# Ledger of designs, part 81: VH-VL binders against q9umr5

Target 1, 268 residues: q9umr5
Amino acid sequence: SYKPVIVVHGLFDSSYSFRHLLEYINETHPGTVVTVLDLFDGRESLRPLWEQVQGFREAVVPIMAKAPQGVHLICYSQGGLVCRALLSVMDDHNVDSFISLSSPQMGQYGDTDYLKWLFPTSMRSNLYRICYSPWGQEFSICNYWHDPHHDDLYLNASSFLALINGERDHPNATVWRKNFLRVGHLVLIGGPDDGVITPWQSSFFGFYDANETVLEMEEQLVYLRDSFGLKTLLARGAIVRCPMAGISHTAWHSNRTLYETCIEPWLS

## First folded at step 23 (VH-VL)

Design yj2
Fold by ESMFold2, look of step 23:
Structure yj2 (fold): chain C 268 residues (1-268), chain A 123 residues (1-123), chain B 112 residues (1-112)
Amino acid sequence: as target 1 above (268 residues)
Amino acid sequence: QVQLVQSGAEVKKPGSSVKVSCKASGGTFSDYAISWVRQAPGQGLEYLGEIIPMFHTRNYNKKFKGRVTITADKSTSTAYMELSSLRSEDTAVYYCARTKYDILEGFSDFDYWGQGTMVTVSS
Amino acid sequence: DVVMTQSPLSLPVTLGQPASISCRSSQSLVWSHGNTFLNWFQQRPGQSPRRLIYKVSNRDSGVPDRFSGSGSGTDFTLKISRVEAEDVGVYYCMQGTHEPLTFGQGTKLEIK
């Protein structure tokens, strides 16, 4: 029998977005119980990410309790950050595969159609003024905004990303790291043609330095310090990287080749 | 000038489906969400769901038990609402309306409405 | 779902006199500091709804200054300082803070 799969959606999404993914799982893994969590849909996806983490935590507890041999997570876009925080705060999670589907794991610094759609009068160079204020941190997109040119503001103002990355002192950092390291595999999926995640390497824990040069995961301070367990996971052979070109941000959960290559093998 | 123009009135049998169109003009179609709202005779307003053409996302009011489908055609700047498994209680005027999601200014819900489409479900 | 309760449901008013419509929500409509997505709509006889007020107290363009909105949290009010003949219709509050979006039952304003 296959482990249950829990799906967590992204910004402005709802459970409807995953209808094709559900079809693929049903075809290749018949009998798998798949739950697409129907929380923080539409505009509510702009709620603070800690609020979303609390709500998703409450929803996954009964699912995990009914599956003592473990579950899998498929977490899309902003949902991948929710799931990573979930794995840190839950002492009792039983997640085997955490599948991060084009998620901005090291943050976002993109002057994209999404940004212009939500902030019509702003640009990425000026958004730090809004996002790194207490008011701005009440919106999810600002919770993972990562301006490489204002690192001091990011480190002090980020109420979410800097904390779950272990980039700022936190009394629970050791416990969060221990909890996260209970995951069986971390499956990282993304690609250069995503068009929204900026830099796209954020999906693989890469990010800009101050000159907007992309540093890979292994060059990041959070990796080198092993602040939340990336170095330990990589040494354990638990990190799977599955890059794929030619896929736009809205197509990751509806591309059969991507599913068969990057997702299907991990749904034991 | 912004305008939302809907398709004409329809009469349907119980168990069938209806598809109502909403053509937008006078603005950039992709800048807005298109929502659907209905009003039964002598009753108030009920939200059905929205589509965001820019992101290809849809969000539905769960009270319709998966009977509602909202789609868009960007090439014609037209949104559609399809309601299936019709019941007599679905007799209503169906409106489309738009939303601008702007974080700084605040969400601007339903600043413009279509003229409404009467759907009558009768056996 | 957030329940929006309006009172009164029927409001006969003498021309030139003030009118007041109450709207109460089952949950707080505060999204964040400075953002409470409570809207007021007017539906004239035979017409589609028209938005009057957004974010509690902001009048839309072309809405006369005799219309004003106020309130916070769960309690909101629409006021018309001096009712005119063109104000006849049904008034709805609507919340945009929580999914799904929900409307009050409506308040029918009539001239006595």
Scores: ipSAE 0.805, ipTM 0.891, lowest interface PAE 0.9, mean pLDDT 92
Fold by OpenDDE, look of step 23:
Structure yj2 (fold): chain C 268 residues (1-268), chain A 123 residues (1-123), chain B 112 residues (1-112)
Amino acid sequence: as target 1 above (268 residues)
Amino acid sequence: QVQLVQSGAEVKKPGSSVKVSCKASGGTFSDYAISWVRQAPGQGLEYLGEIIPMFHTRNYNKKFKGRVTITADKSTSTAYMELSSLRSEDTAVYYCARTKYDILEGFSDFDYWGQGTMVTVSS
Amino acid sequence: DVVMTQSPLSLPVTLGQPASISCRSSQSLVWSHGNTFLNWFQQRPGQSPRRLIYKVSNRDSGVPDRFSGSGSGTDFTLKISRVEAEDVGVYYCMQGTHEPLTFGQGTKLEIK
């Protein structure tokens, strides 16, 4: 039988967004038990990501316990960060494939429609004043705001991304790395036509330097220092990168070609 | 001025579906979320769900167990609420309402309402 | 779901006299960032609901200063300093902090 699949949604999403994905999985892998976690739906997806991690943890633990052979995670957009953190804090997870579906794994920094929608009076160049305050860090979107022009503020104020990346020293860094390395495969999915994840290479752990030049994963300090295990995972062939053009952010979970090419091969 | 104009009254049989529309004017449709709330005769208000047209993201009250489908057409500034498997208990006035999301200002829930659409479910 | 409990459910008032409606939530409506999304709506007979108060104590445009909202955490109050004939209707509190959004039972304000 196929391993169970757990799906974690993104910002403002719910299980409804994954109706096509469920259809694809059911068609190609009949009998697969797919659980789309309806936690922190809608506006509650704006709650601090650590709060979300705790909630999702409580939900996935019993699922994992009933699946001794392992499970697969499909985590979309913001959900990909929740899942990475989840795998970092869980010392007994049994995740075979962690599929990061267009997630800002290395953070977000862009004047996107989402930003303009939520911050109608702010630009990305000034958002650091909000997001790197204690008040701002109470919002999920600020938990992974990564301003390349204010790196010191990011490193000191980011209560989520900087920690799970091991960019700021903390007492759990070693253990979290160990836990994350339990994953069988890390499948990174994204593309240049996403329109939301900025830069789109963030889905592959690429990101801006101080000059807003996009550097690849292998050029990132978190990789070079192997702060949370990326270098180790790559070395053992556990990282899969699946870029795809022509897909907008809201279509990643509803594209059949994407599913067949980037998701289905890792559902077993 | 901002207005939400809903479609006319409906009379439906049990087991059928109803689709109510809500056309927004006087503002930028895509800058807001549209929610649906219903009110049975002589009863209180009940939240059904919400759509963010800009992102086509939707959130439903789980009480309705998948019977509610909310959609939006940005080109016409119109939101839709479809309720399937109708039963007599679904007889109510259905309202659409607007919500503004702003991280700094907070959520401005239901600052404007439609005029309501009466849906009657009877044999 | 968060249960919103209003009291009283029926409120007969003499014209010119004050009125007070209580709303209690089954859990705190305060976000970690400090905002509290408690709203009050007025529904006059035969009309759609109209928002009066948002975030506990802020009046919407056009709402007379006779209306005031207060409270914190789980206890909230809507006050009308001098009830007028046009105030007849049903008043609802509503929380927007937790999904799904939920309303109180409603308080029917009538003139004695």
Scores: ipSAE 0.929, ipTM 0.957, lowest interface PAE 0.5, mean pLDDT 96
Fold by OpenDDE, look of step 24:
Order: sequence, then C-alpha cells, then structure tokens
Structure yj2 (fold): chain C 268 residues (1-268), chain A 123 residues (1-123), chain B 112 residues (1-112)
Amino acid sequence: as target 1 above (268 residues)
Amino acid sequence: QVQLVQSGAEVKKPGSSVKVSCKASGGTFSDYAISWVRQAPGQGLEYLGEIIPMFHTRNYNKKFKGRVTITADKSTSTAYMELSSLRSEDTAVYYCARTKYDILEGFSDFDYWGQGTMVTVSS
Amino acid sequence: DVVMTQSPLSLPVTLGQPASISCRSSQSLVWSHGNTFLNWFQQRPGQSPRRLIYKVSNRDSGVPDRFSGSGSGTDFTLKISRVEAEDVGVYYCMQGTHEPLTFGQGTKLEIK
C-alpha cells in the first residue's frame, strides 16, 4: 500500500486549494490516505509560525504513529517553512518524502502584489522596521522576511527563519539538524514564473546577497556550514530539485504536469 | 462610493443549488476580501466563508461541510456564493461583505455590506 | 468555534436615555501582536447590517459619537449615551480573531 500523505497549506489558504491535488493522487495512487490539515486556515495563517508548528505537530503525530512505514509531506508556500521547522523539532518523525511546493525556504524579500496587498502603505525596503520588531515577529510573514540589506537585524530579530536555518546560534541547533536529517528525501519545487516567492530561487534555498545578486544553495552560508543539514542531504543524494516554468504561485497545487513530473515520483 | 450589489431573490427546491452574485464598485476589487453571511428569518447572523481574489484563496465555515463554494471574477469585480444540497433551513437572506486586510492597521471586517439576497427553499 | 454571548437579548429603552449591551466571548480575542478584533454592527429593520465599531472602540465614519465601544479580552460593551428613534434595530457583536468568524445572538433595541 501507499504511504499516507499529509498536506500543509499556505498563507490565507485552506484544504479547498488542494482539491485537484487530491484528485491527482487518488487517480495515480489509488488507496492513498491523504490528510489535508485544516489548521490555521484563513487569517489564522498570520499567527506566528512557531505557534503553527506546534499545532501542526499535534495533528501529525497521531498520523505518523499509525503509519510505521512512514509518511509523505506535501507543504505549500508558507506551509513549506512550517514543515521544515516541524521536521526540525520532531525527534521521532518518520517522513519519507518532504515535498516543498513553492516555499520561500530561504525567506522572502519580494515587492510583489502580495506584499502590497498585505502592506498597502509600505515598501519592501522599509519592512525591516516592522518585521524585525517584536511586534512584527508576531506575524507569520515577518517570521521569514529576509532583508539582505539588514543582515544584522535579520540575524538578531528573526525569531523563526534565522533559527531553523541555524544562522543564529541556539541551544537546539545540533538536535534540530539531527532531526531534520531523518527525512528520506527533500523535494524542492518552484519556478521563475511564480510571481510571489521572491526571489523564486528561495524555493531552492537560493537567495540574495547584499547586492541583491541571487546565489544558489551551494553558495549559501547555511549550506557551506551545513548548519541544518543541507550539505549532508545533498551529499547522500537526498535533495531533489524540480524547477518548472510557466506556473504561477496559485497554480502549483493544481497543475497536472507539475504533479506528474515533480510530486508523483515521490509518493511511492 | 463603495457599493456591493447582489443578485435578486431566489426560490429553490430542496436538494437543488443556488448561486448568488455580489458585484463590487467604488474601490479596487482585488484589494479586498469578500465574505458571505446569512440570516434566517428572525434569526441572527451566520458566517459562511471568505474569498481573497488576489490570492485565489478561500476559507469556509466547516459547519457547512463542503456545501458552500465561493468564487470571484476579478474582471467583473464580482464574487459568487453557491450553496448546494439546499434544505429548508437554508432559507435566509444572504449578504456579501467586504474586508480589508492590513498588517499594520489590522483586519477591517465587513466595513461594507450588500443589500442582501433572499433565498427561499421550499417544496 | 468561539461563542459570542450578548446580553440582554431584548433592550427596551426610553428616548433620550442611555443603553448598554454586553458581549462576552468564550475565549480571548486578543492576538499575540496585541490587536483585538471585536466589531459591533447595527441592523435597522429591513436593512443590511452596518458596522458601527471596529477593534473594540473605533467608530466608523458617520457613526454618531453617542455610540462607544469598550472592553478587553473576553468582555466587551457597546454603549449609547442617549438613544434616538433611529437607533431602533438589532445590534450584533462579532469577533474576527478566530476562524470561523462568529456573531453574538443580537440585541433588539426598542423604544418604550
């Protein structure tokens, strides 16, 4: 039988967004038990990511316990960060494939319509004043705001991304790395036409340097230092990169070709 | 001036579906979320769900167990609410309402309402 | 779901006299960032609801200053300093902190 699939949604999202994905899985892997976690739906998705991690942990623990052979995670957008953190704090997870579906894994520094929607009176160049305040860090979107021009503030004020990345020293860094490395495969999905994840390479742990030049995963300090296990995962062939063009952010979970190419192979 | 104009009254049989429209004007449609609220005769208000056209995301009150479908057409600045498997208990006035999301200012829930659409479900 | 409990459900008032409506939530409406999303709506007979107050105590544009909102955590109050004839209708509190959004039962304000 197929391993159970757990799905985690993104910002302002809910289980409804995954109706097509469920159809694809059911068609190609009949009998698969798919659970879309309807937690922190809608505006609740703005709550701090650590709060979300705790909630999702409580939900997935029973599912994992009933699936000793392992489970697969499909985590979309903001959900991909939640899942990465989840796998970092869980010392007993049994995730075979962690599928990060267009997630800002290395953070967000976009100036997109999405940003303007959420911050109608602000520009990305000024968001550091908000997001790196104690008040700002009470919002999920600020928990993975990564301003390349204010690295000091990011490293010191980011209460989520900087920690799960091991960019700031903390007492759990070694354990989190160990836990995350329990994953069988890390499947990274994203693409240049996303329009929301900025830069789109963030979905592959690429990101801006201080000059806003995009560097690849292998050029990142977190990789070079193997701070949370990316270098180790790559070395053992556990990282899969699946870029795809022509897909907007809101379509990653509802594209058949994307599913067949990037998701389906890892649902065995 | 901001206006939400809804479609006309509906009379439906049990088991059928109804689709109500809500056209927004006087603002930028994509800058807001559209929610649906209903009110049975002589009763209070009940939240059905919300759509954020910009994000193409939807959130529903789980009480309705998948019977509610909310959609939006940005080109016409129109939101839709479809309720399936209609029951007599679904007889109510259905309202659309606008919500503004602003991280700094907070959530401005239902600052404008439609005029309401009466949906009658009877045999 | 968060249960919103209003009291009283019926509120007969003499013109020119003050009125007060209580709204209690089954859990705190305060976000971790400190905001509280409690709203008050007025629904006049035969009309759509109209928002009067947002975030506990902020009046919408055009709302007379005789209306005021207060409260914190789980206890909230709408006050009308001097009731006028046009104030007849049903008043609802509504929380926007937790999904799904929920309303109070409504308080019917009538003139004695």
Scores: ipSAE 0.931, ipTM 0.959, lowest interface PAE 0.5, mean pLDDT 96

Design yj2
Fold by ESMFold2, last read:
Formats: C-alpha cells, structure tokens, sequence
Structure yj2 (fold): chain C 268 residues (1-268), chain A 123 residues (1-123), chain B 112 residues (1-112)
C-alpha cells in the first residue's frame, strides 16, 4: 500500500496546524499511516535547530525501521530545514519523497511584518547584529538568517545553515552529502505570495546576491560546487519544482489545490 | 493604555461549551500572543494555551485533550477561548494575558492580564 | 510537564519585616545557553494576577524597589525587603522555558 508519511512543522506550530493536510491524504491515499511529529511545539520551535534535529531524529528512527520500503517527509517552513539536516545526518534514512512546503532552504533575509514581530526594537539595517551573535544563535530563526550584505559574518556565525549547505568546511561534509543523496525525490513548493519567506525563491534554493538580485538555484555557488548534492540530484531528474501563486505562508498545508497539484503525486 | 477586556460571567450545564472573549486595546493586537489561564475557586493558576494572530498559530496545553479552541479576529482585536464538553471541575475564572516574543529582550510573558471571566458549570 | 514547587505555601509576616519565597523547578529553566524565563506574579485579593519580576530578576514597571528576584537553574527566590500592608496576596512563580507554561502552587502572604 502507501508509504508512511512523516510531517514536520514550522515556527510556533503544533500538530493541529496540519489537520486539513491529514484529511486530504486520507481522502486520496486511504490507509496511509501519517505521523505529525508533536515535538518542539509553540515557543519551543525557537530552540536551536540542531537541538530540534536531534529530537526529531529520535522520533523518526522507529517509524523508518517499521517501514523498510521507505517513507515520505512533508516538512513545512522551518521544518524543511530540520528535515534536510535529518537527511544529511542519518546514514540509515529511507526517505523517498522529501516534500518541502515553503521552506527557507537558502536562508531568510527581509524585514517583513512577520519577522519584525520577533525583532520590534531593532534597527532594520542592523538586524544581522542580533542574529550573528552568540545570543541570537540561541534562537532558531537566526540559525537560517542569511544577510547577503554581511556574508563573512554569516559564514562565521551560522551554526546551522552554512554547515548543511556545505558553505563552511567541516569533518562530516562528505558523509552528509552521501546521506542526503539517498533521497528519492526533492519536491520544492513555494510561491511569490507567501509573504514571509524572503526571498520566496529560497524555497527553491534561490537567493539574493549582494545587490538583492535573486539568483536561481543553478546560479548558486552551493549548486555549482555540488556542496551537498543539488547538482547531482537535478542531473538525475530527482528535483521537482512546484511553484504556486496566491498562497500565503500560513495556508500551504490547508489548500486543496496545492495539495492535489504539488503533494498528492509524490505520495506513493 | 494597554487593556485586555473580557466578556461577562457565564453559567453553563455539564456537557455544553463556553466561549470567552478578550478584547485588546491601547496597542497593536497582532504584535502579541494571547494566552489563556484559568483559576478554579481557591486554587492556583493553570495555563490553557496561546494564539499568535500574526502567524495564525495555536498551541494548547495537552492536558485539555482537544477540548480547548483558541481563535482571534484581527479586525476587532479580539481573542476567543472555547472550552467544550464542560465538567463541574471546569468551574473557574478564565483570564487572558499577553506575551511578547522579542528575540533581543527575551520572552516577556503575561505583562498584562484581563479582568477575568467567571465560568460556573452546574447541573 | 515542568513542576514548579513553592515554599512556604503560607507566609505570615510582621509589617516592616523581610519576606522570602522559594521556587524550585523539576528541570533547568535555562533556555539553551543563557536565557532563563522565570517570572513572579502577585495576585491581590479579588484581583487579576500582576507581573512583578520577569527573567529571574527584572522588576516590571511600577513595581516597588522592595521586590527583588534572584536564582538560577532550578532554584529561584522572590524577596520583599520590607513588607507593607498592600503586599497581602498570593505570589506565584511561573516558568516560560518549557511547554506547557507552568505555575507554582502559590504562596499566601499575610500580615501577622
């Protein structure tokens, strides 16, 4: 029958946020075992991402062990970064489809009302000073803050994103790339009306250059160097890009058309 | 002047539901999380859950086994808490309170509280 | 759930004398490396709770200087250097580091 589905939530989320997604899966793939991981809920979603990866890793091991045919991951927003790290650190994962729902895969940069909610007293031009400090790196959103105008600070201060992207040398880089490349498909979902992920193309591994011009995935240094396997995945046809306009950040898991178009085809 | 103004007292039968409102004024409603806390007569304080209107997220204390639903209406700057399948032990004063999730300053929990809403569950 | 244990639960105090309330948590309240989200609230008779102290030792606006908070890890203290008649009420500690947020049992402060 259908492979089990594991769902990983985003900032301030809990398993309740995915009730509509669960309904859609039950309708189109009846009998599918779907587990929404109920960890790091609410304010605990702001804990350092490596701490979250550790906890989620412990939760997925028994699920994957009971499903030798493989599992699917559906990972929303910040959860997509947790899931990508899982794929890198687990030498025994059996993930077929990794479905990334509007996740800041190349990082976050921008002073949207959503991000200003967390930084109300800071100067907009100086937000990197908070995130690229030991104090800021204690919070998950700063673990993927990516200021294109302070690249040296990003590369030195990022405890998470620069490592999983292979932008900074570390002893596990080769093993993490090998583990990541065992995924069957990488399904990238996002859109221009998201309103939170900035640039929204980060969900497709696009990002700003120093002039805030968006460079697409294939123009990124991490792609060109194949630092964690993106070039290899694209070459074997394993990357699926499913952009959709008209969906706000909070609605990706509650939109039936999005599910039918971008998610349903990848749940075998 | 920041204020959280709650709806009036309620008397309910076991098995029914109650919906308490919390209207915020004197600040920007979407800048805060709104939490709900209850206090049974002569007892301590118990956290129920929160809503973050900006993110459209809700997080509940699992103790209530899905009986609590928290919602918000940005246009009226009002949060709501609904408790279903009421029991006599749900008799309590229900408070709303707010949290600021400021990364620089750290979390600022419950700097302002509503006046409380007495909910009495009796047969 | 993190259990917050206050002592004493009843605290009769002579006017003008100091008072001390202890709060212990079943787990460390340190967030990750440096932040500790331990708060103190006062509930006067017939009123809503009022925040006194946030993040262990920060006194809220309008709170008299005679109130101070201290502690770290799992052990915390609220002190009143000179108790006044208006200080009568119940005092609660609360942790905000772990979900769900939890309160201590309360300490009822009374004037002898």
Amino acid sequence: as target 1 above (268 residues)
Amino acid sequence: QVQLVQSGAEVKKPGSSVKVSCKASGGTFSDYAISWVRQAPGQGLEYLGEIIPMFHTRNYNKKFKGRVTITADKSTSTAYMELSSLRSEDTAVYYCARTKYDILEGFSDFDYWGQGTMVTVSS
Amino acid sequence: DVVMTQSPLSLPVTLGQPASISCRSSQSLVWSHGNTFLNWFQQRPGQSPRRLIYKVSNRDSGVPDRFSGSGSGTDFTLKISRVEAEDVGVYYCMQGTHEPLTFGQGTKLEIK
Scores: ipSAE 0.793, ipTM 0.882, lowest interface PAE 1.0, mean pLDDT 91
Fold by ESMFold2, fold request of step 25:
Structure yj2 (fold): chain C 268 residues (1-268), chain A 123 residues (1-123), chain B 112 residues (1-112)
Amino acid sequence: as target 1 above (268 residues)
Amino acid sequence: QVQLVQSGAEVKKPGSSVKVSCKASGGTFSDYAISWVRQAPGQGLEYLGEIIPMFHTRNYNKKFKGRVTITADKSTSTAYMELSSLRSEDTAVYYCARTKYDILEGFSDFDYWGQGTMVTVSS
Amino acid sequence: DVVMTQSPLSLPVTLGQPASISCRSSQSLVWSHGNTFLNWFQQRPGQSPRRLIYKVSNRDSGVPDRFSGSGSGTDFTLKISRVEAEDVGVYYCMQGTHEPLTFGQGTKLEIK
């Protein structure tokens, strides 16, 4: 029988957004217990990511306890950052596949319609003034804002991303790395036509340098220093990269070809 | 001038469905969330849910989960609310209203309202 | 759900006199360091609601300056410094900090 699947949604989402994904799982793997966590819906998805991590942790504990053989996580957009933090803070998680569905794993630096929608009087070049303040860090999108031209401010002010990436020292870094490394597989999904995650390679742990040149995962300091376990996972053969072109940000959980190619094989 | 114009009054039987439209004019439709609020005769206001056309997301009050469907058509700047399995208790005026999500200035909820659509459910 | 409790529910006021409406929430409405999403709406007889105040104390455009809002945390007040005949209607507070959005019961303001 198939392991249970836990789904974590993204910004402004609710559990309703994943109805097509649930249909695909039911059709291909009938009998799979799938739980779409109905927490921090709508505007509450803008709450600080550590608050969200705490709430999602409380919800996943009983699900994992009922499944000693393990569970899978499918985590979409900012939900992928919530899930990665869960894997770090839970010393008793039993996650086999962590499936990251177009998540800004290395952060966001995009001057998109989505940015303009939330910050109508700002541009990506000046948003660091808002996001790297205590006020801005009380909103989830600023918790993973990563301005490559203000790296010292990012490292100092980021209350979430810099910590889970091991880019800023903290007393739990060794324990978080150990916990994260308990995962069976890390499945990275994203693509160049996403239109929201910027750079789109953030979904694969790539990101801009100071010249806005994209460095891939293996060129990142967090990988090279193995700060939270990426190099160790890759050496184990536990990282799966599944890029797919032609999919917009809102379509990752409603595209059957993507599901069959990138998700289904990991839902053992 | 910003305006939200709703469809006309409806009379329905229990167990049927109703679909109310809300057409926005004056401003950019995709810049806003559209929410639905109802008011039973002589009663207060009750939030049903919202749609955010830019993100293609919907969020419903759990009291109405499974009975309310909110959709939008960006090409006509129109939002729709459908309430199914109608009961006599669903007799109310249904309003649309908009929200601006601005992180710097804070959320601006329901700065403009539609004129309301009376839905009467009787057996 | 966050419960919003208004008092009084009925408010007869002499024309030209001040009026005050209280709104209490069952939870703090503070989102962050300074953001509190507490709103006030006016509904005149036979009309749609109209927003008067947003974020506790910010008067919406076109709202007379005789309307003011105040409060913090869980306790909020709408004041009308001098009631006019056009102020007749029902006043609602609403919180936008927590899902689902919730309204107070309403306060019916009438001229004596």
Scores: ipSAE 0.803, ipTM 0.886, lowest interface PAE 1.0, mean pLDDT 92
Fold by OpenDDE, fold request of step 25:
Structure yj2 (fold): chain C 268 residues (1-268), chain A 123 residues (1-123), chain B 112 residues (1-112)
Amino acid sequence: as target 1 above (268 residues)
Amino acid sequence: QVQLVQSGAEVKKPGSSVKVSCKASGGTFSDYAISWVRQAPGQGLEYLGEIIPMFHTRNYNKKFKGRVTITADKSTSTAYMELSSLRSEDTAVYYCARTKYDILEGFSDFDYWGQGTMVTVSS
Amino acid sequence: DVVMTQSPLSLPVTLGQPASISCRSSQSLVWSHGNTFLNWFQQRPGQSPRRLIYKVSNRDSGVPDRFSGSGSGTDFTLKISRVEAEDVGVYYCMQGTHEPLTFGQGTKLEIK
């Protein structure tokens, strides 16, 4: 039997977005039990990510318990951060493949249509004033806002990303790292034509330096310090990077070629 | 100046499907979300779901157990609501309504409504 | 789902007199960031609903100042200082804090 698959959606999303993915999984891995978690759907996805993590944790625990051989996680966009946090706080998870599907794993910093939609009167250069306030941190989108020009504010005010990254010291850093390292494989998926994740390399733990030059995962402090286990995972061959061009953000979960190339191999 | 204009009344048989349209004008379609709300005769308002055309995301009231499908065409500034497996209880006026999302200002739910579309389900 | 309970369901009012409608939610409508998404709608006979109040106490453009909204947490009130003939209709409270969005039962305002 195939291991169960748990799917976590992104911002403003719901299970509907994954109808094609479900079809693909059913066709290629018949009998797979796929659960798309319809939690924090729609506007609820704007709630603080830690709140979401707790909710999703409650949902995945019983699923994992029923699957002693392990489960796979497919986590899309914002959901990828939720899942990473889940795996960090859960000391008994049994995730075989963690598939991060176009997720801003290293944060977001871009003037995208999405940003303009959510902040009609603000540019990315000014969002730090909002997102790094206590008020701003009550929104999921600010929980992974990563302004490379205001690193001090990010490090001090980011109540989610900075913590799960181990960029700010906290008492659970060691344990979270240990927990996250329980994953069998970390599958990172994204691409240059995403149009939302900015920079798109964030899906691969790349990100801007102070000059907005994109540095790769191996150049990041979180990697160099192995603050949450990236270096360790890479060393043991547990990180898979699957970049794909020609895919827009809203198509990652519905593109057949992407599925066959980047997702399917990790569902067996 | 903002208007939501819906398609005309429908008469359907049980088990069939109905698709209602909602064309927006007087504003930027993609800047808003479109929701659908229905009202049975002499009854209150019931939320069906929402679509955010910009993100191509949709959220439904789970009460309808997958019978509701909301779509949008940005090129025509039109949203659609399809309700399948129609029942007599689905007889209602169906409204589309606009919602503005702004993190700073908050959610501005249903600031404008369509004129409503009467859907009658009868044998 | 969040249950919105309005009272009264029927509200006969004499012209020129004040009216008050209560709306209670089964859960707090306050987000962690402090916003409360409670709206009031008016539906005149044969018409589509019209938003009167958003975020508890903000009047929409064109809404007379005789309408006012107040409340917090789980208890909200719509007040009409002086009821006019054009105010006849059904009034609904609606919460937008929790999915799915939910409405009160409606309060039918009639002139005595």
Scores: ipSAE 0.934, ipTM 0.960, lowest interface PAE 0.5, mean pLDDT 96

